VH-VL binders against q9nrl2r1430to1533. Designs and how they scored, part 211

Target 1, 104 residues: q9nrl2r1430to1533
Amino acid sequence: GGVHELSAFEQLVVELVRHDDSWPFLKLVSKIQVPDYYDIIKKPIALNIIREKVNKCEYKLASEFIDDIELMFSNCFEYNPRNTSEAKAGTRLQAFFHIQAQKL
Key: E = the ipSAE of ESMFold2; O = the ipSAE of OpenDDE; V2 = 0.75 times the mean of E and O plus 0.25 times the DockQ between their complexes.

## First folded at step 15 (VH-VL)

Design W10 (framework fv_nezutatug; at its last look DockQ between E and O 0.22; V2 from the best seeds 0.00; counts 0 for: pae E 8.3 > 2, placed apart)
Fold by ESMFold2, look of step 15:
Structure W10 (fold): chain C 104 residues (1-104), chain A 123 residues (1-123), chain B 107 residues (1-107)
Amino acid sequence: as target 1 above (104 residues)
Amino acid sequence: QVQLQESGPGLVKPSQTLSLTCTVSGYSISSGYYWHWIRQHPGKGLEWIGSIHRSGDTDYNPSLKSLVTISADTSKNQFSLKLSSVTAADTAVYYCARVDYEWGSHRYGMDVWGQGTTVTVSS
Amino acid sequence: DIQMTQSPSSVSASVGDRVTITCKASQSIRTYVAWYQQKPGKAPEPLIYDASSLESGVPSRFSGSGSGTDFTLTISSLQPEDFATYYCQQFYSTPYTFGQGTKLEIK
C-alpha cells in the first residue's frame, strides 16, 4: 500500500466508528465483565485496535484490513445469538461495510 | 439508587388502546442498555412483552400479533408501552424492568423491576 | 421460540430441607438463564443471573447451576421466608421466555 490507500482505510474505519450500530465493536470485550468470551473467541478484534493498526501502517494489503473487519463481524455472530441487539447491530454494520468497501 | 415506577389506567374497555409509562429515577434511561415490559396474568406465570434498546431498536413478543409499540422519551426519562385492540386476555399486572447489561458484559438478568400496575380489561 | 419447562410445578417442603427446582430449555442456550423469586402481591426479585451468579444480597443457601439445556436452582436449607414462586427466564433469543413457575410451600 500507497498513501491514498492508507487514507482510504482510515476513512472507512472512521465511517464505521461513526455509524450508529458501532457500539458493540468500539473496544475489546472485557474479560472481567464477560468471563466466557475469550473461551469462545480466540482471535478478538475491535474497531479501536483496527484503527491503531491503520495508524501504525500494520496492514500491508487491503485484504488484510478487510479480513480484520470481517473477523470482527464473525466473532460477533459466533458469540451472540442472531436476534440479540449485538448481532442485529453487527448485521446492519456489516451491510454498511460491504457497500463502502465496494467503493474502495 | 435506581427505581422504576409504572403508571397508567387501571381499567380499559375492550378494543381500546392500553397505554402505560415507566418512569425511571436515580438513573438516566439513555445510560442503560435494555428496557423491558413484562406482564403476569391472574394466577399464571410471567410473559415477556418486549423491549427497547438504547439505540431505539425494539423487539416484541410475536404472540401479541404486532399490536405492541414500545417507545422511549429521554427528555422525561421514561419509556412507554402501547397495546392496541385489547381484550380480556390482556388483563394482567404489568411490570417494567431494566437489564443491567453493559457493552461487553454478559449480564442479561432483569436486575430492577417496577412494583407493577394492575390493568383490567372489562366492558 | 425457546420453551422453558420448569419442574416441579409445586413442591411442599419442611424448613431445613434441600429443595431443587429444574428448568429445561427446548434448545441449547449456553448459560443465558436468570432466576427470580416472587412472593404473593410483590414484583419478582432477581436471584441468579448467567445460570450460576448470585445477585447482590442473595443468601448463600441459594445456588444455580447448568449450561446448555438443563438448569437447576437449589436451596440448600429451606427457610420460612423462602415460600414463594420461582421462575427461570432465558435470554438467549427473543421472545425472552419464562418458565411456568414453581410454587414452593412450607409444609
Scores: ipSAE 0.015, ipTM 0.684, lowest interface PAE 8.3, mean pLDDT 87
Fold by OpenDDE, look of step 15:
Structure W10 (fold): chain C 104 residues (1-104), chain A 123 residues (1-123), chain B 107 residues (1-107)
Amino acid sequence: as target 1 above (104 residues)
Amino acid sequence: QVQLQESGPGLVKPSQTLSLTCTVSGYSISSGYYWHWIRQHPGKGLEWIGSIHRSGDTDYNPSLKSLVTISADTSKNQFSLKLSSVTAADTAVYYCARVDYEWGSHRYGMDVWGQGTTVTVSS
Amino acid sequence: DIQMTQSPSSVSASVGDRVTITCKASQSIRTYVAWYQQKPGKAPEPLIYDASSLESGVPSRFSGSGSGTDFTLTISSLQPEDFATYYCQQFYSTPYTFGQGTKLEIK
């Protein structure tokens, strides 16, 4: 392989992953740990999936990338009540994302 | 070495405001993730009061009758607790504690505690 | 609020014994549980985080397990310094409630 410069999408995903509040979003929710998750969430997504889509150049528009990130947060808030640690982390990470997304 | 130390008046009159400060040394509160207040009534178990995130977000125990306010002063490396309109039920040992994260991992757990400070509510 | 029902409330044991303390959550809280040890007149000391991860400096005779609603703290071979009160705490949602405590006494 060669050395590749990170795109704006790639860089943003890296920043999201490195964020302290990224832990609920790094990978898909485990069905073992949360048995009813996929009964409720119909379009599961996580940062590793979004990163893979970025690497495959599947996002043609910034809006498509943003939509997937927002879906990730929407899933979190749909499943997790506001007082849960995941929802709290999601709220902070989403706020960070919204600031960074303005640069796209 | 990270250390937390509670300070404040040990005696508060009913209906007054209880004010405590937690001074943190060996670690910046702006670097830490979560800063908590816990109390323990005499001879009883532990009760979570509330917390402040390094972002400034606060969470409070809704079961407490007193109004809870937690704030942080990064310049002094301190965070504080205020309980308004206290009663005898607020007599307890009060602890401050730290919760931190390891990158990419959920690490909820109070890994550093203060020694605690006794607060008595009495006329 | 999530209730953490801790049992037993007290237990008598001898040095060398295996001791198990249980916490049951009123709902599934995944692995968001911590355990603490408290001696009289002292602040709680951390033992376990994330249900099964040992805090730094804690002896290996302590271990935690569980996921969902049932959690256990185990001392494989009780030592004299282990006689104390133990608490579980959930960090799934606020308020971050504690168990009622288990007083471990000398038999």
Scores: ipSAE 0.811, ipTM 0.915, lowest interface PAE 0.5, mean pLDDT 94
ESMFold2 (binder alone), look of step 15: mean pLDDT 90; pTM 0.931

Design W11 (framework fv_nezutatug; at its last look DockQ between E and O 0.88; V2 from the best seeds 0.77)
Fold by OpenDDE, look of step 15:
Structure W11 (fold): chain C 104 residues (1-104), chain A 123 residues (1-123), chain B 107 residues (1-107)
Amino acid sequence: as target 1 above (104 residues)
Amino acid sequence: QVQLQESGPGLVKPSQTLSLTCTVSGYSISSGYYWHWIRQHPGKGLEWIGSIHRSGDTDYNPSLKSLVTISADTSKNQFSLKLSSVTAADTAVYYCARTDYEWGSHRYGMDVWGQGTTVTVSS
Amino acid sequence: DIQMTQSPSSVSASVGDRVTITCKASQYIRTYVAWYQQKPGKAPEPLIYDASSLESGVPSRFSGSGSGTDFTLTISSLQPEDFATYYCQQFYSTPYTFGQGTKLEIK
């Protein structure tokens, strides 16, 4: 539906996606690859979903957008122990997000 | 062509610090996802020592008795390994290696290795 | 720590043979596995990454498969230059761990 100018949310999502540590978060976890993921994580979310919500203007407040991003990270840390590759990537990406989120 | 080369003293006395440097050519260490140190005791298998991420984050093998420190110098395009208080058990061939990043995916592997350098711990 | 149990520890084969090496992880590790070839006095050389992706320049007779806990390296038709020691490695969590190795010897 139409061409939209990139909002602050859109720009931040683009930056997150382009980050080298975004690979665990680009799309929903595959149940095939991680069979027990959805037994543990009850509110799955990923950057592609968040991007879609941004494009649909579903976020009315910055806090709502931030909440979804934080949920994405919390899911990662809930499922993945700290020493896993996903958790390590998540830790770095979250730190990056917190810096960028100050611009919102 | 990406090349890694280990360098440092081949002989270290017990209780001293083993110091090695990996010089990277044909590729910026700032572009690599992970940079690793691996060692191989004589006639044995491979053991991961630790890694440094391009951000500077480090991970070390907790099973090593020696204190491990890995650092990077982007100005020299090098990263280094230090093992403190070494013993004869630290005698090995030491390798540095790279893990790269492909868009949208972490590449699970070490795609470029150095030739290795032998370090002997002896009085 | 995640243990990578590699089997067999050694195998004798002839040129032209199909060779299979297995690596079993002590826990579920998705596809976060790499395979390496090492010849005496030389550094390991990468063969497979991400369990099944062939590294650049590696002959197509090499292939990797598996996910979860069981992983396999296959050489479809053994060549003289393939006699070496092979290692698997997991990248699921630190410490990154290797299999103990499989020495492929000429029969």
Scores: ipSAE 0.867, ipTM 0.936, lowest interface PAE 0.4, mean pLDDT 95
Fold by ESMFold2, look of step 15:
Structure W11 (fold): chain C 104 residues (1-104), chain A 123 residues (1-123), chain B 107 residues (1-107)
Amino acid sequence: as target 1 above (104 residues)
Amino acid sequence: QVQLQESGPGLVKPSQTLSLTCTVSGYSISSGYYWHWIRQHPGKGLEWIGSIHRSGDTDYNPSLKSLVTISADTSKNQFSLKLSSVTAADTAVYYCARTDYEWGSHRYGMDVWGQGTTVTVSS
Amino acid sequence: DIQMTQSPSSVSASVGDRVTITCKASQYIRTYVAWYQQKPGKAPEPLIYDASSLESGVPSRFSGSGSGTDFTLTISSLQPEDFATYYCQQFYSTPYTFGQGTKLEIK
């Protein structure tokens, strides 16, 4: 909705991007580097895309914003086994997100 | 300039707990990304024992799980290894190491190592 | 566990030679490979991270390449101080396994 919600979405996305474990999520996974990714993940999303959607005011409800961020994490856990560096980073960043999302 | 130094007993009896400490100088342990323990058996290669993340989360080699504890003490700028129920197979040179923090990078190389400390497990 | 298999186990070479050491992962690991140099009685020293990125202070005669399962460390013009044992290590998944080592000896 209003200016206050857009500021909150922007601030949360900035905190996610600055986090140590954001590195797997900054941009979409490269098809060249990971050829089978898009055979498995049908709704790809990343922090740069979410940030653009916030900047363009494309989220009408906080739930829509939260759903995109949770989709980002579920994609990570679907593609990556739990003992991988990506999944470990995703687990920590998701835990951080859940704490920060209480402010929405 | 970061320096890591292992310390602890050089001789440990079978079934006891091996305790080692890595003292970090010139760098705050809370600023690191990962802190690792690695060992090298006589005439053999390197084995990763485990790591502690800056959040306090630990990862252990499954072959040593239940026997290993890694912890950090930021007030002493140290992190430690405890390996319980040791046998002669645990005789090795033990190293501590750091993985540096670099935003936006999956930089998981171990960029600083301690000098190593020899531990012998013998009756 | 991911096995890292180095080839060859040892190399005999002369100063000035180009030397290539390979490391093969038992599964796909992207570029999550580091390389180390170890001299007798000393700790391993970092050379390469993320398959191809040079660690600080490492001479430019060292280079790394590869992705997926096949990785290479190259020394373009061997120097006397390069005679050592070289290890690769994967960081794709725990346990973060090392290769068995490649001993580089003077011919």
Scores: ipSAE 0.594, ipTM 0.875, lowest interface PAE 1.5, mean pLDDT 91
ESMFold2 (binder alone), look of step 15: mean pLDDT 90; pTM 0.935

Design W12 (framework fv_nezutatug; at its last look DockQ between E and O 0.78; V2 from the best seeds 0.69)
Fold by ESMFold2, look of step 15:
Structure W12 (fold): chain C 104 residues (1-104), chain A 123 residues (1-123), chain B 107 residues (1-107)
Amino acid sequence: as target 1 above (104 residues)
Amino acid sequence: QVQLQESGPGLVKPSQTLSLTCTVSGYSISSSYYWHWIRQHPGKGLEWIGSIHRSGDTDYNPSLKSLVTISADTSKNQFSLKLSSVTAADTAVYYCARTDYEWGSHRYGMDVWGQGTTVTVSS
Amino acid sequence: DIQMTQSPSSVSASVGDRVTITCKASQSIRTYVAWYQQKPGKAPEPLIYDASSLESGVPSRFSGSGSGTDFTLTISSLQPEDFATYYCQQFYSTPYTFGQGTKLEIK
């Protein structure tokens, strides 16, 4: 019980990073490799950024943490058609996240 | 080391179902990311048939018009291809292949291939 | 479907030459390209993944580059054992299409 919400957020981020479908989400998309990404996605975010925000205690509420994770998936589905390898990975990782998030 | 071996009949009559099995040794099929079937028509290039993810999700080439089924049997460390209603156009060398995954990274490619098995469709 | 177009369809070169094979995608596919070598009567062998990463055991004379739509496989000093057909394949979206192949002949 002495562990507060910040430890729970870190544990969940670690579980997401360890999942084999995390590869599209580990770091921000490179503008050099994907030139039009930032023309379409206005609020980019990735697991390394979320993890850093957890470490810096930037999330005041669990809902803020969950919103960033869901934004990450929403960006994936907005940019990537459903038959892409990225979108397929996102669908599976999001399902995993929903299961893990029930524990928050 | 990991090895993939295709097996099945080399001759299939038109309108029948082509059934192939890929036997995996030296590695568990539940540990890899994707397993694939590919074919190569005589004197032509390579065509991706479909894939199965470790979760059981499958993806198929739309050009095969829902004639394809790919499945896995983890207890036998095998995955299989069934192609229904075959014609002479399905005559090819059939390969199975793997896409592996290392924690924290993703390989974009098929890193292990079987030797291939020749299938002829004729009366 | 994403079309992968290889150039040239065939090339004849001498031992020691630098050989370049290109693959052009019909739309942007980031770096989701692999390259394979296939010798007559044999299965394809992996060479390059993720556009530029060398598969284990592949000689360092092979290299890959590119991002987006334009990709290149380079053999820096051609050896007799490099006689083969080379294929690119995209992994951006299903169907995971291959290029039509480039046949490399040693003069």
Scores: ipSAE 0.498, ipTM 0.848, lowest interface PAE 2.0, mean pLDDT 89
Fold by OpenDDE, look of step 15:
Structure W12 (fold): chain C 104 residues (1-104), chain A 123 residues (1-123), chain B 107 residues (1-107)
Amino acid sequence: as target 1 above (104 residues)
Amino acid sequence: QVQLQESGPGLVKPSQTLSLTCTVSGYSISSSYYWHWIRQHPGKGLEWIGSIHRSGDTDYNPSLKSLVTISADTSKNQFSLKLSSVTAADTAVYYCARTDYEWGSHRYGMDVWGQGTTVTVSS
Amino acid sequence: DIQMTQSPSSVSASVGDRVTITCKASQSIRTYVAWYQQKPGKAPEPLIYDASSLESGVPSRFSGSGSGTDFTLTISSLQPEDFATYYCQQFYSTPYTFGQGTKLEIK
């Protein structure tokens, strides 16, 4: 492989991953740890999946990229009550994302 | 080495506001995930009062009768607790503690505690 | 609120014994559990985080296990300095809650 300059999408994903509230979103939820997750969440997604899509140039529009990120947060809030550690982290990370997304 | 130290009045009158400060040394409060206040009534177990995230977000125990306010002062490397309208039920040893962050997850635990400070609510 | 039911409330044991303390959560809380040791007149000291991770400086005779609703703290071979009160805590959701405590006494 070669060295590639990070696109705006790539850079934003890097910033999201580096955020201290990214821990609920780095990888897909484990079915072993959360047995009922996939019974509730029908479109699972995580930052590693989104990063892969970015690397494969699957996002042609910024709106498509944003939609996947918002889906990731939506899944979190759908499954996790507001007072959970995941939901709290998600709320803060989403706020950060919304600020960064203005630069896209 | 990170150290936490609680400080404040040891005696508070009923209906007044209890104010405590946790001074952190050897570590920036901006570098940890959560900062907590916990209390222990004499001869009883531990009760979580509330927490403040490094971003400034706060969470409070809704079962407490007193209004809880937690704030942080990064310039002083301190965070504080205020309990309004205290009663005898608020007599306890009060602890501050931290939850740190590890890459990929926050640590589910309070890894550093203060030594605690006794607060007595009495007329 | 999530309840952490800790058992037993007290246990008498001898040096060298294997001791097990249990916490049961009122609902699934994954591995968001910590364990603490507290001696009289002292602040709690961390033992275990994330249900099974040993805190730095804690002797290897301490171990934690569990996921979901059932969690266990184990002391493989009790030492004299281990007689104290132990607490579990959940970090799944606020309000964060502790177990009632287990007082480990000398037999």
Scores: ipSAE 0.831, ipTM 0.926, lowest interface PAE 0.5, mean pLDDT 95
ESMFold2 (binder alone), look of step 15: mean pLDDT 89; pTM 0.927

Design W2 (framework fv_nezutatug; at its last look DockQ between E and O 0.82; V2 from the best seeds 0.75)
Fold by OpenDDE, look of step 15:
Structure W2 (fold): chain C 104 residues (1-104), chain A 123 residues (1-123), chain B 107 residues (1-107)
Amino acid sequence: as target 1 above (104 residues)
Amino acid sequence: QVQLQESGPGLVKPSQTLSLTCTVSGYSISSGYYWHWIRQHPGKGLEWIGSIHRSGDTDYNPSLKSLVTISADTSKNQFSLKLSSVTAADTAVYYCARTDYEWGSQRYGMDVWGQGTTVTVSS
Amino acid sequence: DIQMTQSPSSVSASVGDRVTITCKASQSIRTYVAWYQQKPGKAPEPLIYDASSLESGVPSRFSGSGSGTDFTLTISSLQPEDFATYYCQQWYSTPYTFGQGTKLEIK
């Protein structure tokens, strides 16, 4: 691989990953740890997947990138009740994302 | 070294508001993930009262009869607990505690506690 | 609310013994469990976080294991300073809840 200048998408993903509430979203949910997750969530996604898509230039529109991020949060809130640590982290991270997304 | 210290009146009358403050030293409360209040009735186990996140988000134990309010003052490096309309059932040792988070590592439990302060509710 | 059922309530043991304390959650809580040690008149001290990670400064004779609903705190070789009350705690969801405690006494 080569060294690439960070795009706006890349920079936003970096900021999301570095956020202290990113821990539920860094990687795909483990089927071992959460056996029924993939029975409920049909379009699993995580920040590492989104980062890879950004690196591969798979997002042609900002809306496509935003859709994947929103899907990530939607999955979290669909599976996790509001009082769970993941949902709480997700709520805060999503709020952060919405602020940052205004810059796209 | 991170230190937490509870302070406030040790005696509160029934129906009044219990107010406690946790003073944090050696560490900025703005850097902590969660800040907690926990209490322990005499000779009993531990009960979580509530928490405040560094963002200001709060969570409270719904099983408590008293209204719980937790707030933070970053300028004083303190966070506080208020319990309204207290009864004798609120007599306990009250602890403040910290949960920290380090990026790229596992999430910590309550890794630093205050020494606790005794609060007695009595007429 | 998630109930943390801790057992036994009390245990008598001797120095050098292997001691096991169990905590069972009313539902799956992944690995979101912490363990604490409390001595009389003192605040709880952290032992384990995330079910199996040893807190800094805690002796290696302490260990935690488990995921889902069943969790265990183990002291491989009991030392005199280990006689205390131990608590498990879940932080999977609020309200955060603790086990009832296990008092470890000298036999």
Scores: ipSAE 0.887, ipTM 0.940, lowest interface PAE 0.4, mean pLDDT 95
Fold by ESMFold2, look of step 15:
Structure W2 (fold): chain C 104 residues (1-104), chain A 123 residues (1-123), chain B 107 residues (1-107)
Amino acid sequence: as target 1 above (104 residues)
Amino acid sequence: QVQLQESGPGLVKPSQTLSLTCTVSGYSISSGYYWHWIRQHPGKGLEWIGSIHRSGDTDYNPSLKSLVTISADTSKNQFSLKLSSVTAADTAVYYCARTDYEWGSQRYGMDVWGQGTTVTVSS
Amino acid sequence: DIQMTQSPSSVSASVGDRVTITCKASQSIRTYVAWYQQKPGKAPEPLIYDASSLESGVPSRFSGSGSGTDFTLTISSLQPEDFATYYCQQWYSTPYTFGQGTKLEIK
């Protein structure tokens, strides 16, 4: 809602982007490289999109911001089996997110 | 700059535990992303044994899961392989390797390898 | 487990030839493929990461391409020093499997 919340969202997104396990989440998945991704994942989202939404003040509540971040992880775990490099990175980044989100 | 060197016994008896150490120089292992053990059987291809993430998380080849342990000692800048209950099938050249990940470049795969150490399992 | 099948098993070629080595994954693995060169008696050396990106110091005659299941390593003009065995490896999921290798022999 207010200016303080928007700056907290920005700070958290910056921390996520800087994390070395952010590599699967920086941009939307390429349909050319992963043809079936968008048949399975109906609400795609990535950190660049979330960051843009923060910059445009599109999140009215902290819960809306958190929902998009958790959707990003949920998509990763739905598409990728546990033994994949992407799911392993997702697990670590999600754990980091939960720690950082306590600062909201 | 960065160099990896395997060390350990060249000859191991069947049923014993093979222990190998990879010493890393010119680079801190806490700065790497993943550290790996790979082996190459005589006249054959390469087999991934397992890896350890900078956080300490390990992944093992399921074919070796109950027999393999990989650990790291950041104070010595080393990581190690233990392979239990070896047989002649474990005779191979053993390599350690690094995966380095740098934000913005998104490199994958094993970008630095050790020289390899030959291990023979026989009576 | 993801099988990585290399073709051909061996190839004999002349200096200056264009050589293509193929690696096929048993399922889609995006671009999570690396290529290595191994000379006799030496450790593997990285050539290509992320299917198509050259590792530092690798000559520009080497190139990689592909996504999904089909990947290629190309040497545009074969040099005598390129005599080696070449391996692909997938990094999509554990176990991180290698192809069986392609032995490149200079005629």
Scores: ipSAE 0.555, ipTM 0.863, lowest interface PAE 1.7, mean pLDDT 90
ESMFold2 (binder alone), look of step 15: mean pLDDT 89; pTM 0.926

